# Designs tried in a protein design chat: VHH binders against q9uj72. Part 28

Target 1, 324 residues: q9uj72
Amino acid sequence: MFCGDYVQGTIFPAPNFNPIMDAQMLGGALQGFDCDKDMLINILTQRCNAQRMMIAEAYQSMYGRDLIGDMREQLSDHFKDVMAGLMYPPPLYDAHELWHAMKGVGTDENCLIEILASRTNGEIFQMREAYCLQYSNNLQEDIYSETSGHFRDTLMNLVQGTREEGYTDPAMAAQDAMVLWEACQQKTGEHKTMLQMILCNKSYQQLRLVFQEFQNISGQDMVDAINECYDGYFQELLVAIVLCVRDKPAYFAYRLYSAIHDFGFHNKTVIRILIARSEIDLLTIRKRYKERYGKSLFHDIRNFASGHYKKALLAICAGDAEDY
Below, E stands for the ipSAE of ESMFold2; O stands for the ipSAE of OpenDDE; V2 stands for 0.75 times the mean of E and O plus 0.25 times the DockQ between their complexes.

## First folded at step 13 (VHH; framework vhh_8dlx_2)

Design p3 (at its last look DockQ between E and O 0.72; V2 from the best seeds 0.00; counts 0 for: pae E 2.7 > 2, framework grips)
Fold by ESMFold2, look of step 13:
Structure p3 (fold): chain B 324 residues (1-324), chain A 122 residues (1-122)
Amino acid sequence: as target 1 above (324 residues)
Amino acid sequence: EVQLVESGGGVVQPGRSLRLSCAASGFTFSSYAMHWVRQAPGKGLEWIGNIYHSGRTFYNPSLKSLVTISRDDSTNTLYLQMNSLRAEDTAIYYCARGLKYFWDRSDYMDVWGKGTLVTVSS
């Protein structure tokens, strides 16, 4: 009956959408010596993902070519990553980012945390299907082989996509809070296992009750307790889960601020969040960012990024009137 | 009042060339990218190409060898040169004003002319 939830993105379906004309203009932009990067931005950031898929189909029909492939050939660096990333259906984009986080030397644990701690059961299911279809690999098996310890165990629990939904039980919340308190006190492998099972499997609604009870029992905020009790990627993953339960847009605002300011501008994280959240809650993320950090996300991107890469990020982010 | 007025259309024989003009008024012509678009009878809109203030041009790959877009900022005039015309080039030809800024959330082509009819026939 009424538009939208309390959260909103920044990219919406364009009115008067003409995928054939869009594909013609993209064909012109990508043909010849001089790529029209402004045209790529003006079209692709102003269409929703479903519309971009229709443009890619029209492009294939007219030219017999893969639009993503043509863009990867003509473009370079982070600008390429933004423009190509916009063309992925959301489950495939998550699968793509996870594949590249684990492929090659080393593992990008922050990418694994950000995606798996924040996605819903449905999103995880679709992501696993996309991963299998695209890479002919099992996502769970790849996570198992590329990670270790309680960090691995927690990711393996999340990737099942079987978090409880809806139900709350205040008496059980008190019991769960006691288990979490004991886990912070004892820190054994078994206590770490019990802790991550509660955080991964209980519904968001139930976990909010658990966090209230934890505060009552311990006198301590759950995030502060985890930070004092644990370290490494296990600790970071547990914190990410708690933050997503409390206020997922605020979690992403925190991740963006960290990516922009901590040890330089972390391009992959900024790109991934802006693309993945653009149609879901990026407007709400912008509001949390400004509330928490004093300056708009738009301002910080403008200050730290450059060139067509900056233009693309700003087009996805959009700004308040005072930013322009 | 912002206006775009196309001229130069008419009946022309196959194999001939034709130059269309688009007179712009009511805005700072030199600040905008400009486009040509056409619509053949019973068909959808087809983008021909654009030209930036800098003189950079980009063309629909299907039409690239057949057309040339130019602009004269001193007379606020956009041009479309068409060569080796064929019956399939029969269409209404429109000029359109493009976006001035990348952050402008308006329609990509916001002002259109009424069009000029080109008929290619023997």
Scores: ipSAE 0.495, ipTM 0.848, lowest interface PAE 2.7, mean pLDDT 90
Fold by OpenDDE, look of step 13:
Structure p3 (fold): chain B 324 residues (1-324), chain A 122 residues (1-122)
Amino acid sequence: as target 1 above (324 residues)
Amino acid sequence: EVQLVESGGGVVQPGRSLRLSCAASGFTFSSYAMHWVRQAPGKGLEWIGNIYHSGRTFYNPSLKSLVTISRDDSTNTLYLQMNSLRAEDTAIYYCARGLKYFWDRSDYMDVWGKGTLVTVSS
């Protein structure tokens, strides 16, 4: 039962919003000998992104200074990353994360997987535009240059943002399932190509049918089959795609859990997911997290983070009001 | 009942000083940050500053040189000292209680007084 459950975020537009007043308070917090970090958290984590943009504009108008710039100067470490991250429009934030994932020596493949496997066509297009404007380079070109093999091919397919939408064909689903089964059996380069083409281009609705038919034919779960047949970042990317198709909030719950428990609290991943999903489905992610792992995301964040950084993350999670 | 009551407002001449008071009741005053906010006729709310339970203060940069916020926890009273008042300082002045927990609400102040009118006129 593919529950089309309504997804919900944790950050919403504040009622009785006054960008000028917020900017004044932030000015008071940032301008002076000392910084009021609590004030920053109180305001910025309780405003939606659009409102935060308005605050930044008001701040610029009143003080002739860039709010993000002032925060970068006054703040440090992961707290800075959280506060500054909140100030990016979502496409620009994704672009920012991708840029940094590919910048310098090495590549953060997990960041690429997380973003490109989970974003809609619209988000991908906006992200590409933002990337080009901000960094004067083509996102596809950078991905291509930083990756290789079937992993690269799959990312390049995803970054096109051309996934089918709104069409289902049970007969075609059965056929595609057979193709996937064959791919898992033969594991040739050609079969890997066919596999990723199906996973990257078919609609979510269609893929759900495909996965069901795959189960019917093979007697095996799609994720289990992928894990058995493939390895490396290609495997991880395929799994991410399948998980996003099944339940995107559940995928992010998995990512958060892994970041917290498997990687010793991977700050970049935690920050990125909380910020990116705060207005989309973070509440649902919290629910999935608790359901799957038995402890709340709030609990785990509270235990592993400290200081104002912890406070900021918990605030984005909207506290522990519902105990998940 | 949680209540804030401002006092000390009135008509003053330009260049004069004025001290406003805010009496708090119905809650543990010493545990909360307190704010001063004002609203001039026909204008929106303007944040003046705040004071934490530790005594630490923050001010609107535009008003910092003209105002001082203090508190007396023994009497549950918040103060706003204003110096060198100008016509543009004419407003209703409000005291407000800061949030105890930043994640509980989408605003930064949860309790407000009724306000006291300050008129600066020659």
Scores: ipSAE 0.154, ipTM 0.635, lowest interface PAE 1.9, mean pLDDT 91
ESMFold2 (binder alone), look of step 13: mean pLDDT 85; pTM 0.871

Design p4 (at its last look DockQ between E and O 0.73; V2 from the best seeds 0.00; counts 0 for: pae E 2.4 > 2, grease 24.3 > 24.2)
Fold by OpenDDE, look of step 13:
Structure p4 (fold): chain B 324 residues (1-324), chain A 122 residues (1-122)
Amino acid sequence: as target 1 above (324 residues)
Amino acid sequence: EVQLVESGGGVVQPGRSLRLSCAASGFTFSSYAMHWVRQAPGKGLEWIGNIYHSGRTFYNPSLKSLVTISRDDSTNTLYLQMNSLRAEDTAIYYCARGLKYFWDRTDYFDVWGKGTLVTVSS
């Protein structure tokens, strides 16, 4: 009985919310001789995204200025990225992150993997729309141009947002598991295509059955098999898909841990995940993080970040409890 | 008992100055940020400004009246100096204690005074 663990975020709508008051206080914080960074943190990390949008509107109405613009002007470095990031609607934020991952010198493949492997059909559709509106480019086209090989094909499959939703079929699951097993054994281009098609298009519920059957047939875990048989970003993407299917919060816990410990505190990844998941499942991510690695996400952030940047991250992370 | 008591309100003519006081008791006043808020008749609450324990002050940019917030920690008193008062400044003025830690609360303030009425009329 996979008791669907209620996933919970860390940021919730504030009760007795007053967007005018918030805007006034932010105005005071930003338009003085010195910026009150603490005030920014105290307000923006304790409001949900919808409320932050209302604050921005109130700010614009009262002062004739764009709140995000003022923050970008007054703030710097990673702190700016956090505060500005909080002000994006979720689809726009995803679009923003994807755009920046693909523009410039090189491509941040890990960002593409993280976002496209973890988002629902609805989220994917919304981010595609947001991407087009904000950058006047097609997200699929940009992905296609910036990537290659089976990695590209898999991303292109994911970005369609057409993953199946529906009833499970154990018989079909067994068949698909056989296909995956064969793919791992033969490792041809055709088999890679079949493998990614299954992983990208079957429902999460169905894939869980497929993975179970795969274990039954091969005696091997799906992730272990992928790691043994494939390499590069294609491998990483496949693993990300499997992990998201199994436990999405656990996947993000893994990403955060890796960002913090393996990549010398990769700020972009940490910021992106905390902001994107703050209203969705960040508390659950924290729990998984602690369970898996023995130390809390809060503890690691506290130890590796500094200044108002640290304070902002901790505020997003901590919610109502510091011990997770 | 934690308490804030505003004083100094009254009727004043336009163009005049007024100084409000807020007496704090029942807590370590010097450890808290203090705020001034007002509510005009038929209008919502308006944040005026605040002062931190360090003496740093922030003000609502929309205030047309010249305001200065100060504090005396030796007497546990918060002050609001208002200059060049206008009819639009007519309101009940409240002092409020700022939260020590905002990340665990959603409220702006945890303690309020009862308020003092300021009426600006010719």
Scores: ipSAE 0.715, ipTM 0.907, lowest interface PAE 0.6, mean pLDDT 92
Fold by ESMFold2, look of step 13:
Structure p4 (fold): chain B 324 residues (1-324), chain A 122 residues (1-122)
Amino acid sequence: as target 1 above (324 residues)
Amino acid sequence: EVQLVESGGGVVQPGRSLRLSCAASGFTFSSYAMHWVRQAPGKGLEWIGNIYHSGRTFYNPSLKSLVTISRDDSTNTLYLQMNSLRAEDTAIYYCARGLKYFWDRTDYFDVWGKGTLVTVSS
C-alpha cells in the first residue's frame, strides 16, 4: 500500500558526534612513525559523509594539515583507496572515479556504465560540476574522446542528466515497446539510436510500462532480448539501464557478486559500490544479495578480502547477527 | 561490574610532574585499548592518547611531548605521566575503555571512569 520501495543504507549520522575529538584521535593515528589503522577504520566508517567533512575541517583548523593528504602519506594499496574514498563528497567521488576510469591508456568501461546508468538527474548534474571544478575538464567531452560507437552515444545521452520525470503514457509505452522490439530484430544504426533514446530519456515509470508491453509483444524478457541481439559494452550498458529501472539495489548486488566471484576479487568495483551506496541503499543491496546468491555479502567479503582492507570493507557493509 | 577508577589528582605547582593511575576491574583489561581524556573548565573533551596491549601508544599531537601513557596488565592499571605542567593543564582527567570490535558501532568509549581533578596552580 506504500507507493514505493523502502531502501536504506548502512552508514548513518553518528549520535553524540564530536568532530574535535575525532580529529584529535585521527591526528594521533597519523602523526608519527606508525599509523593506527584500526583507529582510522573505527572512526571514519562510523560517521556519515557530512560528519567526515566536519572532521576534516576540524583537523585542518587544529593541526594546519590536510587529513586526506596525511592518509595518503601513511596508507597504501586498497586500504588507502577505501579510507580516502570515504572522505570525498558524493558528487566528487563519482567525478573522481570517472576521471580515473578514463585517465591514461585504456578505459574502465564498467565503471562508466555503473555510475552513469544508475545515477539520478540531480546526481549527474552535481558530478559534472564536481568534475569541472576538480579536473578543469568537461565530463561529456572526456567521455566522447575516450569511448566510441553506440556505447559512447548511450553514455552521452545519460550524462546529460535530462531523463523525463513523472511522465507515463500507456499508448506511447506500446509504441516505444514496438520500437525496442524492431531494434532488436533489425540492428540498424537508426534503430539502435531510437532504442538508446528510449532507454536513456523515458522516465523510470514509463519504462516499466514499456518493458511490460515488450514482454506482451515479444514473449521475451527485455534483458534476455538485449543479450541475444547486442554484444560488447553497448549490450552491457543497455542491460545496466534496464536493471536499474527494474530494481536498482538488485543491480548493485549483481555487480558486487560478479566483482567478488567471476574474475577474482575486483577491488575497485567493490570499494566504489560500498562507498557510493553506503548512505543510500547498501542495506537493501545486502538483502537482495542474500536473497539471490544464498550467502551474505558480509560472508563473501570476509572470505575473499584480508587485513585492514577487509576490516574497513566489513565495517562499511556491516552484517546481520548471523554474520558475527 | 565493569569499573574504571582514577586516582592521583590534586593541586600541583606549575612546572612539576604528576602521575595519574586508573584501576580497572570487571573485564579482561589486556584485551582492550585504553585511553586518557581530559576536560578543562568550560571546555569540551580533549583526547590525550591511548595504549594497546602491545604497549604501542598514540597521542594527541598537541600533547605529544608532555605526556606518556603506560599500562601494567598484571595489576590491571593504566597510567598517565604528565610533565612540565602548566595552568592550562587544569582539568578533570578520565580514563576510558576503547571499543573492542568495529562492528559494535557504539559511542567513542563504552566505559568511563568518574574522573580525577588536576589543578595546576601556584
Scores: ipSAE 0.518, ipTM 0.849, lowest interface PAE 2.4, mean pLDDT 90
ESMFold2 (binder alone), look of step 13: mean pLDDT 83; pTM 0.844

Design p5 (at its last look DockQ between E and O 0.01; V2 from the best seeds 0.00; counts 0 for: pae O 7.2 > 2, placed apart)
Fold by ESMFold2, look of step 13:
Structure p5 (fold): chain B 324 residues (1-324), chain A 122 residues (1-122)
Amino acid sequence: as target 1 above (324 residues)
Amino acid sequence: EVQLVESGGGVVQPGRSLRLSCAASGFTFSSYAMHWVRQAPGKGLEWIGNIYHSGRTFYNPSLQSLVTISRDDSTNTLYLQMNSLRAEDTAIYYCARGLKYFWDRSDYFDVWGKGTLVTVSS
């Protein structure tokens, strides 16, 4: 079986790109008493990240000032977080989000899960380099110190960035499915270790075969089985891995739905996903969101957020409200 | 048809002032942000500033001491006042209409004038 899914983002390289004029208009918008927030949105959400880097360079060359710094001085609250976040190179944005997830007295496990369960080997490698350069710390060591148990072991495996690629072996898939089924029945520490090793190290293509075989032998969906067998952040991480293997855009749609509807609008999660997926698959995420939840992502953001923050989120989400 | 026509260009001595006009027709002028842009010989476009319907103005930081933008919605006219002109202010000056809606994915100016030449010399 082949998958016919097409993935697409919402932010593309702008045609007729003029970084010098963009920088001049941003300079005007950030001067004076009353920042032109609409101009910031109109420029920064309509350029891809590579183009935004060129704008920041032009701004520095022209005015001797740091664009991100100027925005942080003029802007506040979640609008600032959106505008500043758009200016991070993608590996550094992931590193930034992980650093802040672990900084201080607590840990934001959902942020760790969301990033590490979903990123490719290449993305993890680049993120680890950015983390080391920016924070002078080893990402693996920080995860180890901030987490524990099988949750830690699973994250440590994912952060290696060494998932097998392109490998499929139907006979091994059947064997792996039997191991997963036994792990759900026995629930020993050794079984938990084998389960996370399969889920973290087999290729996506192989794992789809494994999940099909698991349903054949158990009569259960893999996610339902994990939810029944395990709990805590280990269970949530395992579910995230399975969902990302099956349909990564649908995983992010689920995360967005939860961030919007579970215990209020969780701004950090919405901002992170919209920015990180805007050039990858955010359009596909929108489709999965509407298919699964009935209302479009665009309309849910419109109902909750307000002001320039809302305008920025909707601009990243793209599409006119009347089209959804 | 939508049109923007600049006027008031010409030769002016350094240190003098000059006022440019932009006559707008074919659209509801009062509902649009309007911009001034210039292009010196052999150089790229340089944004001068804009003015919203509300009268709010924003200027290129490099030019804000030189220029003042105003509009008269009753005559559909945009103005650029330039003071203490220098030789480097020699350029073709364009007026441009800003996009009405925020999330249009095209260029942020959808109508341009043909430009008026200002020469600062002798």
Scores: ipSAE 0.522, ipTM 0.855, lowest interface PAE 2.2, mean pLDDT 89
Fold by OpenDDE, look of step 13:
Structure p5 (fold): chain B 324 residues (1-324), chain A 122 residues (1-122)
Amino acid sequence: as target 1 above (324 residues)
Amino acid sequence: EVQLVESGGGVVQPGRSLRLSCAASGFTFSSYAMHWVRQAPGKGLEWIGNIYHSGRTFYNPSLQSLVTISRDDSTNTLYLQMNSLRAEDTAIYYCARGLKYFWDRSDYFDVWGKGTLVTVSS
């Protein structure tokens, strides 16, 4: 199985970009008696992240104030989360989401799974740096302290950012497939360790071969086998890894659909995915979403969200196309 | 008027040490967290570490054992001590001023120096 489609985001660099002008417009929007939320949406959702950072810099220079700080002060609820989220560089946003997933009472394991299963080695290294910068803590240490068992071990493996890249070996793939098959049959702690080591460390190209060989040997799909043999967040993490290897946009389409329909529109998940993927593959995610579920992501967001929050999400989602 | 000026860069052999300086002017240096970042040729920006106005330091885990950051508020100077330099440490090194209230629990940067080039070559 391979991901052969061209991937595309929904947000692109604006032509003829002027950070000073944008900062002035935002200043007017935020410093008035009534915050112009539409102005915020119209500017920030139509600028790429690098441009948004330049706007923030210009804003600081012009007004002596922090843009995100003013936004946090003037905005409320999920709309604030969207607008503020857009202002983070991608690694810093990942770090932000991970930190909030682990702070306070309980842990948002699904957030940890989504981020750590889907990010490249480069992205993982960058988010580790960002995490240290933003929160003065080690990401690995926090993950370790907030999780347990084989779930923790797998997350710790992923957060190292040491997945192999490129090279494929069909013979090795067959061997690894046998190991995975054995792991599904025996289900001991040792086998779980071997299973997650393969899934966390082999290259995507190699794992695609492994999954094919696994099906050849077992007659069963890798995801189905995992669902049958394992449970809990460990299971969910393993499935996430497999899905990302097969088709990362499809994985996010699944996450969005689940967030919207299975969890009563889980706002944090929807916001996080739209923002994080807006410049990467959100258009492709939309395509996968429609193909898989028969309705567009745009349609579902429009139906289940409201107010300026809805407008912001749709602006991020739609880009230049609303019928998709 | 706000300005950061890095110095101390140059060509060094592998295994050597190097100390970079950053002179700050135009603002109350002692009131700000300060950062070091670098950019290697063809690579993205990499955060090295920071020092708060309290003197507390934090480092990139990948570089922590090789770098030390300090500051002298009496001279408005930030320092980066680098030890056991390698070829992969070749980069333009920047000092940056932290920005208040940008992050949830820490500062981002709003002012950058022009950078100083460090080349590690045998």
Scores: ipSAE 0.028, ipTM 0.231, lowest interface PAE 7.2, mean pLDDT 90
ESMFold2 (binder alone), look of step 13: mean pLDDT 83; pTM 0.844

Design p6 (at its last look DockQ between E and O 0.69; V2 from the best seeds 0.71)
Fold by OpenDDE, look of step 13:
Structure p6 (fold): chain B 324 residues (1-324), chain A 122 residues (1-122)
Amino acid sequence: as target 1 above (324 residues)
Amino acid sequence: EVQLVESGGGVVQPGRSLRLSCAASGFTFDDYAMHWVRQAPGKGLEWIGNIYHSGRTFYNPSLKSLVTISRDDSTNTLYLQMNSLRAEDTAIYYCARGLKYFWDRSDYFDVWGKGTLVTVSS
């Protein structure tokens, strides 16, 4: 199954938006003896990112204080991460997540996979610039230093942001499918290279044809073949690429489900996906989630999270839409 | 019918105090957070503060005048105490009913009073 449906987010620009009023309310919420967490949720989860930037500017102008700074000072734990996360422009947020995924001892490979397998060329470009500006480091260099093997090579290919765009070529798709089939059969280093080159550089439209031809030739689903032939983070990355090509919302639904059920509610992943996709396709993700797993994302969040953290996640998830 | 009616406005001299009231009717008053908002001549709306059903209050940090918001749930009345009034406090003062969560509606508030005029003049 390949995607072709319209996608929709959960957070939209608020009508009759008043950044001054929002900033005043947030000021009241943050600068008193007590913190009004509900007010923070009510405002920040119901404004698009551009509007939140305007609120921050108004806040700075009126009070001479940084809104994000005040939130970080006044808030704690995962609630802080959600509220602060909402205040980043999307490229900066991706950069932030990648930086922290690679910082310190160890690497969060799953974060790298999730972000780099799912972002468009434009998003990757902006993310790279944001990363450099924010941390004075080159994203490509950091990825290179933190990873190894064919996993690294594939990430390095993705982070270039040079995936092809344009017309489809059925003849070429058939050829590429043969290459992929051969790669699955031989499993040499050279074949892995050819495989990742195809998956990283061909357009989504072309890859859909390739996957179909692969099915025709091998009698096997592309994801199943990858799972059978490869292992480790390389395998996971390849699967992520294929899933994103087929249905990006479905991929994120899968990631959320796994985060919630397989990893004991992995907060970082849940927060990252909800924030990053809230204005893009989170409603569609919710639909795919329910369709695939029989329970709503909203339901699972409600059951596994607590306190204002839960409220914040649910607010981002629900928006103005029905409970999917 | 859901209604909010402000009262207590008028002309006062600088340095004086004034207490505004807002009478609520047509809904369960103690279930809602209530807000005070004002609009000075030629200026936009300014949020003053709010009070929750729990009695918790929050105020605009930019307010130079001393303000206190309180409520009496037994009489369905919201209050705004203002002290040391200045000329810049001249405005129409509105009480408004707050939403539990903003995703219920796109507006900050779903019910407004008609407002009461406060003029601070020597």
Scores: ipSAE 0.836, ipTM 0.948, lowest interface PAE 0.5, mean pLDDT 93
Fold by ESMFold2, look of step 13:
Structure p6 (fold): chain B 324 residues (1-324), chain A 122 residues (1-122)
Amino acid sequence: as target 1 above (324 residues)
Amino acid sequence: EVQLVESGGGVVQPGRSLRLSCAASGFTFDDYAMHWVRQAPGKGLEWIGNIYHSGRTFYNPSLKSLVTISRDDSTNTLYLQMNSLRAEDTAIYYCARGLKYFWDRSDYFDVWGKGTLVTVSS
């Protein structure tokens, strides 16, 4: 069955790994008048994050230079963002993306939704610690100040990183479903609060039972009901939570499709998802993407991106034999 | 059958120059970036540099002023020119073929030569 399927990334630890030679080759690529962008891609997309950290350490040891800094100096535009992003430890990358989503005028709510609706308790704990260490600021306080309303309240609940785990109570599932059904009927501020508290706090296993009971009570799918009852970023966040509970790789496939087609190729979103999911479930995301949309993720990236930026994204995504 | 065969090694005096050759066969030489790598006695592998079909070259920063890589695609031959040789340049020198496809999930070098020994001694 699809529930409980093994998920898989596209990037694994390289065999016969030699960080010293990798660092020498990166030095050759970066420290001359010209930049060997193909070598950057061929090394950094073929190593897992842990191996990239060892390469950066070897580079610093050999040359007294910061590999990320040298890449930012030599590279530009979205290609720079991909290559630099690959060098972040995962908690710091999440923290980095959240910081920039909230920095300055305006807020990138879709970034906040994508990260906070999808991360596990452990991932949230680690990103909060990385955020504090890197930016000398509290992630929860920044979310509070940059957002408002029920959208804020829901994000604040998620960022606690305290979702129940491993708990199921089938009898309580019917009660929770009735609360959700009433919230869709009444649509008051208090009902919105009760709805998001259930979605943010109950375990994934419990929520799957709740969603089935909701369909039994209402005759409606939970996502359809939310779309009919609510709007704005609150509605988008609730849908993201439900989709992540049901099938997290499918949620990311939907996000990628939207970023590629609905927004005129939203580079930040495509880069973020490919990097963040590359060692977790990006292969599974690719499968869901092709199943739902008919064309492979590889095909769509190839048609909408260009240059070394495209090559880097395709190297992270990888493809099926027919894509090449 | 894909082959890389180095030649030109031997004993040289410090301060002298030496030119190594690598004969390639069994594949379309023009399609690949070609590399030189060396291994000094008791040490790990050290990347020297590469060259693309276009003639673009990139070098290990620590060796950049001492080496020149060239290729002759009409004879499928890769060259390494080394100047001002020092005792620390004593090593086995290998030519290696770089990956053709950016999506390969293997080692960066998929074919290696057998190596040629260079000894820099007075």
Scores: ipSAE 0.596, ipTM 0.880, lowest interface PAE 1.9, mean pLDDT 90
ESMFold2 (binder alone), look of step 13: mean pLDDT 82; pTM 0.837

